# Ledger of designs, part 6: VHH binders against Protein STRICTOSIDINE SYNTHASE-LIKE 2 (SSL2)

Target 1, 353 residues: Protein STRICTOSIDINE SYNTHASE-LIKE 2 (SSL2), of Arabidopsis thaliana (Mouse-ear cress) (q9slg8)
Amino acid sequence: EGPKHGGESMLTVQIPDFRLIPTTGALGPESFVFDFFGDGPYTGLSDGRIVKWLANESRWIDFAVTTSAREGCEGPHEHQRTEHVCGRPLGLAFDKSTGDLYIADAYMGLLKVGPTGGVATQVLPRELNEALRFTNSLDINPRTGVVYFTDSSSVYQRRNYIGAMMSGDKTGRLMKYDNTKQVTTLLSNLAFVNGVALSQNGDYLLVVETAMCRILRYWLNETSVKSQSHDNYEIFAEGLPGFPDNIKRSPRGGFWVGLNTKHSKLTKFAMSNAWLGRAALGLPVDWMKVHSVWARYNGNGMAVRLSEDSGVILEVFEGKNENKWISISEVEEKDGTLWVGSVNTPFAGMYKI

## First folded at step 20 (VHH)

Design g2 (from t3 with L109M Y111V)
Fold by OpenDDE, fold request of step 21:
Structure g2 (fold): chain B 353 residues (1-353), chain A 122 residues (1-122)
Amino acid sequence: as target 1 above (353 residues)
Amino acid sequence: EVQLVESGGGLVQPGGSLRLSCAASGFTFDDYAMNWVRQAPGKGLEWVSEISGSGGDTTYPDSVKGRFTISRDNAKNTLYLQMNSLRPEDTAVYYCAKDSYSDSYWGYMDVRGQGTLVTVSS
């Protein structure tokens, strides 16, 4: 069992200076990545665009898309209705060796685009033995070029992710794409697997299992035949104060984890009674809409920095008063700045620490 | 202040060899991975090579693998790039670049020098 976080003293991050940076015309800058040269960050948006931050000009520019079918994608409409056509880039990572941006797109699968941007191309065919249905996050070993990525569900698409959680779906996978262009499944039967991050030394992966509110550690013993076995994992962290989403390394050590929603008595009760979710799915209710409305009024996003070895909470990031986040998907730290992303906000947060 | 000063660039014929040097100062040299990057005319920056702080680990992109060798002398605070079998497409300004984080393989390019021009032409 991983460490429980009950009663632990937490350090609150003081944020004296911050900016909210609008993502005009779209929502959901939930992931951030910088290229090797320190430019960016790059982020994916609800309309399928990947945009790049120009620090010197203080503006976003269009960088890439995951499909050439762009008609009807941009503009003031419900992007969830078109995201299966327009794409939904969720995870981003650069390959140092090529300068390519790898993309985990919820609908298009695993893609990449060159350093100049444009229309991304498929890294993996859509027709795998087990097709990617909800590609969510990825990380790349900068030395080996190996790509680790997650597929949250083989049944549910991103636009129905609440259904996946309510149903108790456990068809998520942690996968590997190596230099031989082979795809392997490292872990299966994961309940809405989400963020994935390599350790500082590349010895293990941390993978977020959102529906279980825990983080798993998968040991990468590349030299061991056991590395392909489901037996090489353990619980890294459990009992998190909310539903974890993405995970990123901190240059100060450990990992930032975004938490979309703090736990309430109701959510805990629901988690303890999985049949309730299944029963609720039988009702003629749009639960995605219900959740969206609920989140607007009751959502309280936070982020925690976990220690690298033991997974204990070292720092807590939480907005206060009018600056509260409805949800936090990811925190990316660079050069004394936290970039905060959310799946449902029309802006990114930039916090100097 | 971190300073990186590249040297050794010049004109060389295809198939020729050149050795670049980078003198580093203003930081604990052996605590940081070091990189070579290059910028060809009209193109963006390209990563060329990395070496760990200790010098024990080196990495290359396929474009230069087998032809270029990165090394370092920590006692002299100097980074080297041995370039063999040079090609016209290797023509670029070459920069020495410090990694952003100590003892990290996940860092970014922090500081680079002014660069040294390498021209490969017949």
Scores: ipSAE 0.849, ipTM 0.934, lowest interface PAE 0.6, mean pLDDT 92
Fold by ESMFold2, fold request of step 21:
Structure g2 (fold): chain B 353 residues (1-353), chain A 122 residues (1-122)
Amino acid sequence: as target 1 above (353 residues)
Amino acid sequence: EVQLVESGGGLVQPGGSLRLSCAASGFTFDDYAMNWVRQAPGKGLEWVSEISGSGGDTTYPDSVKGRFTISRDNAKNTLYLQMNSLRPEDTAVYYCAKDSYSDSYWGYMDVRGQGTLVTVSS
């Protein structure tokens, strides 16, 4: 009699055997997208470039940049110190109708570039785009062309993101941009809002709140959305075992969620006593540097695939030993392959399932 | 093996009309949305039209809306594109494409075949 693996609520631990693909010259291939012809993936890097993988040639090519001023952006310097000048592309999505790539750049706002690449241009009017302080993620409905995107904080830029995590900031917003050429706020008062994904049929959005370690579901209904945006959402998943980043549909159903690091005894204590984070920010300490050092030695990245209906964990991706990830931002699944990203690695991962 | 065979291309004057066909085999035709895609000389692939598996829903980009009509005959496993009011910029090799996944609009367009050349010139 063979073993019987139980239902959808049981955790599955996956021990990956995968290849690492260097992103020479830059760090942080943190999000991946394929175009609607199946080519790619495309990913944004720490120096403001967006690169495209050529599978037939096993190499990356430069596809786009999010700023026209490139002096001092590339090369072996600390890219975190230049992101606000060079750009930091995070979320990526294609518009099926035009072939344009839309880009959530942390500093440059919501941008797009044509299917042949080049220098990306602003989608929103200047004043609306400049109000975006930490543009993080987006998704686009392929039937309607509506762009859904997130601004993680109206107070903290990416270069000061630890402040958003420690301060109790709740200025994150989920927004849309459509044919009316207006920006509509769908949800506000979010705590470090991060990844966003449309459902398989386009009838809801999942939205990550990194600082709350949870995911919200926002139902898309023309009448309900217009009347009162924040009344039309629910908690989809909570109590996640780490800090969620990006969320992506799985062609096998459900959603992959990158978890930058698992919780530790310290982070669990800090989450239970949020006033400690606010007090610590009052000290004359470079908390970004402290965090960066801590993460190098204590990082333990993973990803989970959540059930589409219930939000329970169906699968776990976690590397062991030499394949351990210090941080994982995203898993993009395509044709039996998992593309694994991180904000701080000089490589992307490929794993066949 | 999935096979898609395009035909019906040719030389036509601006303002003229042409009807393209795509013969499909190797899969359950009715289960998949189908697309037309074109490639102008020296350019990349451009989406031209989509039709649902049943034929009930059609979608067009602004560049061809009102001039092109996609249709399908599920009994003959054949996809069509009626092109009216043709312009020189419609000159391209036209391909039909199957959606990569059944029952999902998040799939990618699976382009195959040699395509059929449409040339619009005086």
Scores: ipSAE 0.501, ipTM 0.809, lowest interface PAE 2.2, mean pLDDT 86
Fold by OpenDDE, look of step 20:
Formats: sequence, structure tokens, C-alpha cells
Structure g2 (fold): chain B 353 residues (1-353), chain A 122 residues (1-122)
Amino acid sequence: as target 1 above (353 residues)
Amino acid sequence: EVQLVESGGGLVQPGGSLRLSCAASGFTFDDYAMNWVRQAPGKGLEWVSEISGSGGDTTYPDSVKGRFTISRDNAKNTLYLQMNSLRPEDTAVYYCAKDSYSDSYWGYMDVRGQGTLVTVSS
């Protein structure tokens, strides 16, 4: 079993220099990825766009969309109302061999677009793609081209992700797509599975189970001596100080995990009493809105770097004072800079470390 | 400072062969995977080949697979690209590039050389 982090003293490091980069016209740069040449980052937004950062010009440019149906997708409106039509790219990864960007879109499924961008196309056959309801994250083995990806729920869509959490839904899946164009389920019955990342040597996957506030390690090689479970998975980390979202490799070793919201007495109570969540879903309340408002005012996210071998917390970053980290989803490290994503903010965070 | 210096480019006829070299300095060479990338006139960068730090693993895109061979001499801090059965479409500036991650294939290209021009023409 992985380390339990409950009650452990964590070193919180303040970030002295940061820049908030607006995502004009949309919200929720949830994930970041750099291409093989170091350009980017790329990120997906609430209006279905994938944008690319031009470092030399300090601006975003449009790179791709996950659907050709763009009418009514952009502009000053509530994007959640149209995200099922406009798309919601959540996970991004490049295929080194082709230069293609693979996309986990919450509504459109598993997609890809060429290195020049444009309209993404479905990777899976229609019948398989339609079986995806909440495609969330992905990673690609650069040697084999195998795509590992997550589907957070077979019941709930992205716009109702709070419902998924509150209901105790456990229909999430970890899957792989290989060159034979076959999809294989690796893990099932996951409680709001979210981020997925390959290990440095490609021997295992880490998969974030958000609703359980833990990370699972799935061993890819049957010969792995470390897997004691019949299912080739184990708990990598548990008792995290918040709800983990996405997971990314760090160039310094280990994994960055974005914690969306710190645990409070209330959240702990809610987690311990799943029936309350279910009961609350029966109320005529828009819990997504409630959560959004709550997160805006009270939600503090954080970033933690976990050790590669044992899942021990090595570093912790948090926003301070007026720069509260709201609904943190992902941390991507490059050249001494942390790119910090969020589910709901109209900006990306860039923090120099 | 990390330095990469490519050499060996030139003019070759279709079907011909050429061997490129890259001299590396300023880092522990065998700790990093190395890459060849190329840029054809008017086109973007294209990944051509990768070799692990130890040299035990090599990967190629379909465009060059079976024709190109990447290798390295860690004692000499040198990367090589043997190009056989060259085609006009292989015309490009070829760069050697260091992987950003030590002992990993997950990095991006953090440093590349000035490049060497390969022209395949009759």
C-alpha cells in the first residue's frame, strides 16, 4: 500500500513570482502539454478550443477544435450549456512519431488532430466512441504509441461532475488504445477516475481516483515483482490533502498532482457520509452552481509533487492571500516554470520556481 | 553549456547514402536519449529517430523506418544517423537534439544543434 498522507507535515513553499495569463473568451485551462519541440503549452478551454501559447509573443493562438459545429460556441455565454455540442477538451498528449495531438474530450471522446491543428477527428470507431461518456485524461507511450485514457463515468457527463462525486458513482474506467485499433479496459469500477500518467520507464500507470482522494498504480508488465494484486494494481498514494485531479510527470522526478480543493471539515464529513450526498442530489438545487460559487470564495487548491517510487509528497505549492488557487486541475513543469491549470478560472497560472 | 554540432550533410543522389554525426558536449551524454529531427524547406520540424542513453533502444517514424539507423558512441559523445536509400523528400536540414529528461523518453527537445543540410537530388 502507498503512503498515507493524513496528518503529515507538509512543507508549503510560497511562489514569489507568478503571472496569470488570461484565456480570453473562455474558462478552464485544465490541462497543459508541450509538443516534442518544446513549443506551447497547449491547453483546452470551455468553448471547445485548444489554444497554443506563443512564448515570444506572450499570447494564445487558436490551434484546434474538437468539433466542426462552432456556431454559438464562442462569446460571452455560459459555455456549460453548449459544451456537449462545442466540445470540452480536457486531456492532451502528443504522439511523438506523428506529431499528432491526441485529445480526451469530455463529450466527443478520444480525438486527434495533426501538428498544424484544425478540426480534430475521432480516433475510435463510432460504436466505441459513443460508449465514452466522460473522457477525461490520456497519456501516450512514446515508443509504442499506445494511448492510455480515462473515462470518468458512464453515467454522468462533465457538466454534472459534482453529481458524479456526490452520488458515489463508480463507473469510471482506465482504458488503452493500441495500434490494432482496439480498446481494452484495464481497470473498471473507479470512482471518478481522472488523470493518468505513465511512469518514467513506462512500467506502470498512475491513475487518479478523485472521489476516493487516492492514486492507483497499474503495472503494465505482468512480470512486475511489485504487483501483489491479482489485478496488477495497488494504491500509490492515499490521504491526499485535497481532491486530486490530473497527474503529470516532473522533469525533476516524480509526479505533479493538482489538488482541486483542500479538504475541509465539510468535505471530510461529506466523504464520510455518502448517503448525504445522495440525499442532497434529490434537492432542487443546482449543485454545480453551488460548487462553483463556493470554490470561487472558499476553494483553495494546491499542487503537490509526489515521489516516483513511493508516492511521498516532496513539494507543496499553494496560492496565498489574494492569489488563491481556485479549482486546480493540473501542474505542468517546464524549464523552472509551473503551468497551473484550473477547471473554472479564466486564466492559466505561470509560476516561476 | 550544452552544445550539439552536426556534420556530414551534403548533396546525394536518390538511392544514395549519407552518414551524419553529432558531437555533444556540456552534459552527461549517456544519461540522455538523443534524437534526430529534420526540417524540410517550407515545412515544420519532423522527428526522425530516437536512441536511448545506453543505445539499446531505437525508434523511428514510418517515414524513415528501414532506411535510417540511429546509433551512438558514448565514449566519444557522438550521435550518428546512417541514411540509406535516400529520397528527394528526405531533403532537409537535419538536427541532433537532446531529450530534456534524463534517463527518460518522455521529454521534449530542449537543445538542438545548428543543423546540417542534406540535399537529395538527381
Scores: ipSAE 0.705, ipTM 0.870, lowest interface PAE 0.7, mean pLDDT 90
Fold by ESMFold2, fold request of step 21:
Structure g2 (fold): chain B 353 residues (1-353), chain A 122 residues (1-122)
Amino acid sequence: as target 1 above (353 residues)
Amino acid sequence: EVQLVESGGGLVQPGGSLRLSCAASGFTFDDYAMNWVRQAPGKGLEWVSEISGSGGDTTYPDSVKGRFTISRDNAKNTLYLQMNSLRPEDTAVYYCAKDSYSDSYWGYMDVRGQGTLVTVSS
């Protein structure tokens, strides 16, 4: 059956503890992380910067960059033109043991930077890092230090992500990196793999397949699985009401999933006739531009919180009319506050619940 | 009001030992994992050890593994850190911290107290 709703709720704009927080000078605070001391959040921006929120001063400060050469990266130009030079930090996670921030940069691969910030450096050997074409998301087990991360496509870079969606590309991978200094592929042949999150107890991963509008569960049971070569996954949620992006644990249980846009009659038609997308790629058309124009008028971002056990929708975040989000990539919940991110807004959302 | 009071610091020579204590109040102590955190002069906070609410699980970073032992006495609401084979790089102010989430290893470390200074010298 289709998506399950285990209890629908929606935050309204008239809530007194509601703020939109500008990310001055750049766009796209699309993912948030707090360090293990509760400070932050930290977020990556369209110009290759990672910024940190100072709550008691109500401002962002520069924390890190994903490239050392910064000429032409900041300023009022179209940052999409320069992401492949300046970097585009997407996923973020802290290693509890060292205090290092690990970064999934769409173009620069898997990076890290120390707890005082600065210029991020490559985690993987150059050859392995260069094989990452669209590094999207990561999570780190705070007890073991194992880094789990995703590469959305080995064919399409982020600057042509609509091509990945239209083509039916299935070159996405879920991987891990640990103290053996080796990269292990856990799942391959994924369709636009996106967010990844460890379970509350660390016994499984949830992995988003954006192009399939579904979430997979990959079991990490060491003893019973370690001797097997079988794929160790199942469908956790499917038939989602939009295109899922990032997935984050909720301290109230379950997982928040950002949905970049809610399905419409047009998107449902397109998904039912996927061959049209593949055929359309044969035309001399700038599909990124077509999508950009369409999204400006039709984007309807939302987020859902899924039950930890069953993947049933427990809660919905969605704005209405003039207060809707054109796109939502993530909800990060901390201390009764929802931090809401988007790939293309000049602000983050801060909603008290 | 959560209160954490650290004690037991002092001056000790390399190779020596110290035992730190943290008196906790204002919350149900055994519901929460507890941490030790340290701050060396001129540096940021560094995680040192974690113990589960029950005391059954402990974790350590490589920098102290095998030398430090975290423990707790839930009847006395007290957290301990036994520090052996001390090195000059262990010189720091040591703080105890309450986990923000009951029974979860994804919690944030809530550092509250004045700390206790450990100096390893000479």
Scores: ipSAE 0.558, ipTM 0.841, lowest interface PAE 2.1, mean pLDDT 86

Design g2 (from t3 with L109M Y111V)
Fold by ESMFold2, look of step 21:
Parts: C-alpha cells; sequence; structure tokens
Structure g2 (fold): chain B 353 residues (1-353), chain A 122 residues (1-122)
C-alpha cells in the first residue's frame, strides 16, 4: 500500500516561503512548458487562455486561446461551468522545428498555435479530433516531431473526471500522431490515463494511469535492449503515495510526477472495488463537489522525482505550513527552479533548489 | 564567459553556396550539442540544425534538409554550416547556439553572438 521505492535515499525539501505567482483572471495553471529558446513558462488556464510569463517584466501576457468563441469565457464566474465551450488547455509542448505550440485541450482535442500566439487550430482531421473526449497530456520528440498524447477516457469528459476515477473505466488511450497524418493507438484499456513523457533518448514513454496509481513504460525503439515485441509495456512505478497526474523529465535525470492527493484506506478500498464506485455514481450526489471539499481539508499535495532507471523515489517535494498546496499536478524543472502546477489555484508556485 | 562568434555570411545568388563558421570559447566545446538558428527580417528565431557534442548525430528541419550540412571541429572549437542550393527565403541573420545542458537535446538554445548576415538575391 505504501510508496514504491528501493534502498536509495529520499530527500524532502521543506521551504515555508514558496514564491506564488498569481494568474490574472483565471485559475488552474496545471502544466508548464518553456520554448526551445528558454522563454516562458507557458501555461493553460481555466478560461481557455494560454499565458506566457515574461521574466524580465515579472508578468503574464496572453499568448493564445483554444477557441475563437470568447463570449462569456473570461471574468468572475465558475470557469468549470464553461470549460466545455471555452476550452481547457492541459498539456503543452513545443515542436522544435516549427516553433509551434501543441496543446492537449480537454474538450477541443489536439491543437496547435504558431510561435506568435493567437487562436489555436485543430491538428487532426475533424472526425478523429471529435473522438477525443478528454485530451490530457502530450510530449513531442524534438528530433522527429512525433506527437505522443493521451485521451483519459472515451466515456467521461474532464467535467466528470470523478467518474473516470470511480467507475472502473478503462477506455483511456495512449496515441501518436506523425507525418503520416494518422493517429496510431499505442496502448488502450488504460484507467484514467494522464501524463506522458518521452525518455531522454526517445526510446520509451512513461504513461501515468491515475486510477491505478501507477506509471507504465511503453517501449518505442525496436532495436533497444529494453524493447521487445512481446513486451510492449511494463510497470515502471507503482504503489505511489498519491494519485499521479502529470509527469515531466528532470534535467538532473529522472522524472517529476505530481501527486494531487494522498491515499487513504478508504480510497484504496474504493479503487480496488469498481462496482462500489459505479453504485456511488448512480446516486444523486455531486461527487466532484464532495472531492473538492475533502481535498481542501485533508489533501496534502506532493510531487516526487523518480529514478530514470528503476522508477524509485529520489526526491519528495512537499509544501509546509502557509505554503501548503491543496494539490500538485506537475513540477517543471528548469535551471534549478521548480515550477509547480495545480488544477485549482489562482497562482503558479516557484521554488529555487 | 561563454562566447560565440559567427562569420562567413555574405551576398550570394540563388542556387549558390556559403559556408558559415562559429568560433566558440568559455566552455568545454565537445561536451555540448550545438545549433544553428536564423532570423529573417521582421521574423522570430527559427531553428536550422543541431549536431551532437561528438559530431556523430545531426538533425535538420524539412525546410533545409538535403541543402544544409552542419559539422564541427572539436580540436578547433569551431562549428560550421555548409549551405547549398540557397534560396531567397534563406535570407537571414544566422546565429550559432550552445545547448543549455551537456548531453541533452531537451534543453534550450543559448544564442549569444551578433550573428552573420546571409543575403540571397540576384
Amino acid sequence: as target 1 above (353 residues)
Amino acid sequence: EVQLVESGGGLVQPGGSLRLSCAASGFTFDDYAMNWVRQAPGKGLEWVSEISGSGGDTTYPDSVKGRFTISRDNAKNTLYLQMNSLRPEDTAVYYCAKDSYSDSYWGYMDVRGQGTLVTVSS
């Protein structure tokens, strides 16, 4: 039931003074990316905007939107009620060769926008893009331009994500899109598939299964010693101390994984017995609201850095005291700085290591 | 201090060739991947090519593949770009850039020099 790690030492970073960087007019800077010239970070927000940090000026600027229909999207209202019309950009990655930003938008599918920003456009043909019900994360090989992305569920949209967690749904998919202009499914039958990250040398993907609290390794390179046709995937890490969200390479080696809430015995029992979750979903109860309240009072978000070779925990990042995070979706490490994301805060976290 | 000095630019007719050089100092040159980047008038920076620290691996975007060749001489701390079959759209200031991390293609391109102007015109 506890976290999976070996005999390697574990470091906990406890800093009471996180720098908090407010996101003007919206919340949920869930994921961060820098362009290949080191500028940014860029992040998607609850109102369908993608904003860029101007470090020299210490401010966010509007960079892109995932829909052209902006009426009613910005301003003081419950943005979760409008995500399905305004868009909700989650995963972000740059294509090195074009400078284009690719976007996994939960409702609008796989999109891209040029290096000067603006209104993002569909990458896939319409029928293929419309089949994506919950586009969550992506990564792009900077040498080949191949886009790897996840659809968390073909049944539950993001606004009903608790259903993907509680129902035993296994309709999540890991896919790729390349210069053939076709979508290829690499793995199917995944339980709330979430973050995806390429390995340093491009020979495998790590893929988060949030509902199973585990991370899979999918081998890409047929000539690698670690790649065999009989073993398309294997378990990379399991028994994590919380529900994993996004996963990002660390320039110091290994992978950062955001863990939005810690486990309890009740949550472990419920996840092991999907029929209980399905029964609960049949009740006239707003389980999204219940989870939101529970997380505010009981959840203590954390992030872990996993060893590239073995998947064991090398570092633990955990806020303390006044700098507690209700949840952590992602850690993006750049130049000794950790950018910390959350689906539910009106700010980004920043910590210098 | 890291220093990158580009040279070899000039005026050339369409279909012509140029060879650019970049003299590097202030770091262990062969530990880092190196890039060429260009900026056309009124445009942003565009990646042109990358070469590994050893020189064994090279990559190019489709716009220049087959026409441009990146190379390096680690004994001379020098990066090169051979540009053949030049077109008017190749007109730009060309910069060399150091990878931000050793042994990593997932870093960012560090542009520092004043560049060298290539003009392709009849």
Scores: ipSAE 0.607, ipTM 0.860, lowest interface PAE 1.7, mean pLDDT 85
Fold by ESMFold2, fold request of step 21:
Structure g2 (fold): chain B 353 residues (1-353), chain A 122 residues (1-122)
Amino acid sequence: as target 1 above (353 residues)
Amino acid sequence: EVQLVESGGGLVQPGGSLRLSCAASGFTFDDYAMNWVRQAPGKGLEWVSEISGSGGDTTYPDSVKGRFTISRDNAKNTLYLQMNSLRPEDTAVYYCAKDSYSDSYWGYMDVRGQGTLVTVSS
């Protein structure tokens, strides 16, 4: 973390001054979406609820849940231990034509709920949905209704995501679902695939590989044509300054990417010596707990806005000192306001640009 | 400053037709995609159609595809909705709506007019 004086001439550094919007009885407003009427944001919480912000009343209301099994889900307990019963909604997107909210729930798969909320229902046939083990993110083309979504691992569930990182797991997939009611795999063998965003004009997807600290671009204009790897996708951005999570379009152009923490000498050492992580998994240690303790003292969340043309960093969002975010999962920009999410805070961040 | 004024609503029999108009002012009309939305009594807003700023791209939900046609006249700053084969479930207040961002289909509908009532009843 010493002085750095080189860098891109296009970088814009923001010293964030932000307002905190408390959530109600749960943690982790990790991702945000606004509906096509500009209302929201909507966000998923650690107890399986999806809540909606009522701006004119300055409060959250309960909007939806991802499972009907609600006993023991709310309250001051460790929600991580009940996520497989209560659900953990991560990615959210609206279908413009129906007003339905589509949900990537880490345990319940790909779900949807109507515009009035309630209990979400499965989108995919049961067998296909049960094959989804760690559904993380989605985006929907507002003109075609095609749903693009990610499953971070077919081996590790969210409650053990550190295991996915330490093991070098590469079972992540990028998929689509359309009106044929079929799931098509677009990319496989991804290392902890995370956020997905459709381009401004709908001709490509950006897909986050958290474990590789990079973003891939997948071209959509070659639908129904088999291609070699270099014909359909490319590396859009690499060497990111932290571990990327979600990616969202900016109405000012480009893409915001949440970085759960900036790289440190320790994280760079761990990445260079992945075999140590695999060996360490053999120990009788709760690595999720070890990580949570480490992150409390060392976590340094940030977000960057990348150029849509070249993937270079145009803006940086990060706090300093007592305003530091331990982790940032997403920045959702709407109407000159940045909504900032994290997997582990009892609030959303909000500031005007 | 932005103004959208809908007209052309009324009472019509099932199977009938109506043409709605929306007069727009206070912004550069051809820079923005335009939408029709509707609200049936006691229900929420439902998106009905979108047309690009140039008029070259149109989209519809399945509920109205093949029956409704959106169009625009950029010289007159006017948006239209031709509604054919009307059904009782099409009864609603219809609103003209402007997208929030220039030249992007990822925006939201930030401005609506006062609406025009369409009643489809025998």
Scores: ipSAE 0.468, ipTM 0.797, lowest interface PAE 2.8, mean pLDDT 86
Fold by OpenDDE, fold request of step 21:
Structure g2 (fold): chain B 353 residues (1-353), chain A 122 residues (1-122)
Amino acid sequence: as target 1 above (353 residues)
Amino acid sequence: EVQLVESGGGLVQPGGSLRLSCAASGFTFDDYAMNWVRQAPGKGLEWVSEISGSGGDTTYPDSVKGRFTISRDNAKNTLYLQMNSLRPEDTAVYYCAKDSYSDSYWGYMDVRGQGTLVTVSS
């Protein structure tokens, strides 16, 4: 079992040099990925676009979409209303061998697009034995090409993810897509599973269980038979100081975890009393809206780097003063720069460390 | 300054063989995985092969697997690509490329050389 966090002295670092890069016309650069050639990052937006950063020109360009149905998708409107039609790309990963970008789209499922971009195509049918309903994150083994991905809920869609949290939904899955085009469920009954990342040597997966504020380690065995065991997992980290979202490898070792919101007395109380959430869902209240408003003022997030072997917190980054981090989803590190993503911001954060 | 200099390219008939070399300098060679990439006329860059710093692990895409062999001599700071059973579609400029991170399999292409032209034609 991994360490229990809560009483540890945290190394908090202030980041003096940063840029906020606008994502014009859309929100939620939640995740970032670079291609093998070091170009990017690429990120998915609320209007269904995948955009690419041109570093030499300091601008975003359109790269791909997950559906050809684009009418009414872009523009100054609430994109949550149309995201089931327009797509919502959340997880991104490149296949080194082909140059293809694989996409975990919350509504469209698992897709891919070639290195030149365009309209992505389905990797998997949407109608599996149990249909993908909230595809969220993915990672690819660069040696084998195997795709690991998460489905956060079989009941709730992304636009109602607060309902999933409040209801105590545990229908999330960790899944595997291999070269034989077969899909296997590795873990089930997960409470709002989110980020997934391969270890440095590829011998295990870390999977974020957001609703439980913990990270699980799933050991990957060389033998195909053992990889189908649903019991080959352990708690990697628990008692995190906030709600973990996405997880990414750090080139300096370990894993970056975006904590969407720091814990408060209220959130701790709610977690200890799960019946409250269920009771609250019975009220005629739009809890997504309530949460969105609340998050603007109280949704302070943070980034933690965890050690690869034991899950100990090595580094902590927070926004302070005039640069508060709200609803942090992911941290991607490259060449001494942290790219910080958020589901709710109209910009990507670029921080030099 | 990191420098990579490719050599060994040329004209070869289909089914022929070539061996490319890359001389590396300006960094600790054996600390980094090395790659070969190629660019065909009018096409984008394509990854061709990777070898770990120690030389113990090699990886290939399906397009060249079984035909190409990557190797390295760390004492000479040299990377090699043995290309057998060459096909017209293998025609491209071939580049040696340094991995971005030390002792990592998850890195990106950091620096590449000027390249060497390989032409496969009857």
Scores: ipSAE 0.818, ipTM 0.919, lowest interface PAE 0.6, mean pLDDT 92
Fold by OpenDDE, look of step 21:
Structure g2 (fold): chain B 353 residues (1-353), chain A 122 residues (1-122)
Amino acid sequence: as target 1 above (353 residues)
Amino acid sequence: EVQLVESGGGLVQPGGSLRLSCAASGFTFDDYAMNWVRQAPGKGLEWVSEISGSGGDTTYPDSVKGRFTISRDNAKNTLYLQMNSLRPEDTAVYYCAKDSYSDSYWGYMDVRGQGTLVTVSS
């Protein structure tokens, strides 16, 4: 069993200098990625756009979209209503060899776009792509070009992710796409699988299982990993102080994990009583809205850096009282700066450490 | 300060060969993977090759695989690119680039040199 991080007060470090970067016209810069040349970051937004940060100009530019259907996608409206048409890019990773940006889109599946941007195209055959219901995260081995990606649920779509959490859905998958254009399921029966990241040496994958508040380690053996083999995984970290979302490598070693919401007595109780969630789903309540409101007022997210080998918490960052971190999803570190993503905020966080 | 200085570029006929060198200073050379990248006229940067800190692992894109060979001499803090069977499409400014991650292959290019021009023309 992996390291347990239960109940102990964790040392929280406050970040003294930060900048909030507005994402004009959209929400939810959930993930960040830099290209091989150090440009970016790139991030996906609620209106289906992928935008690129121009550091020298201090602005976002449009880079790509995950569908050509753009009518009614942009502007000040509830993007959640149109995200199935407009797309929702959640995971981003560059292929070093080609310069292509690979995209995990919640609705459009696994896509890629060239280094100059534009309209992304599906990488999988139609039949395989259609089998994806909630594509969420991905990472690419820079040497082999192998793509590892997650599908959070085969039942629930992104707009109903709270339902997935409340229902106890366990249909998430970790998958592999290789140069033979084959898709292999590495792990199945995951409870809202989310972030995925390769280890520093490429020896294993870390996979975030959000609904279980744990991270799994899947060992990548040079030998053909049997599809759906459970023999090659272990618990890397459990008992995290919140709901983990995305996971990214740190240049200083280890992994950054965005915790969407800190655990409370209520959340712990709810997690221990899954039947309550199922019962609640039967109520005439928009739980997505409830959650959004709740998160706005009570949802304090945090960032934790875990050690690469043992999953020990090395660093913890939280927002200040005046600037609460709401619905934190991802932390990307570059050149002494943390880019902090969120599912629902109209800005990206830039924190100097 | 990290410095990378490329040399060895020039004019060569199709099918010819060149050897590029990159002199590195200002960092622990063998701790970092090194890369060659190139930029053709009117095009963006393209990754050409990577070599691990120890020199034991090398990777190439399909565009240059089998024709180019990256190597390094850690004692001399020098990176090399042997280019064989050169084609007109290989015409570019070639840059030596340092990986941002120590003892890792997952980094990005954080520093590159001024470049050396390679022209392949009949």
Scores: ipSAE 0.690, ipTM 0.867, lowest interface PAE 0.7, mean pLDDT 90

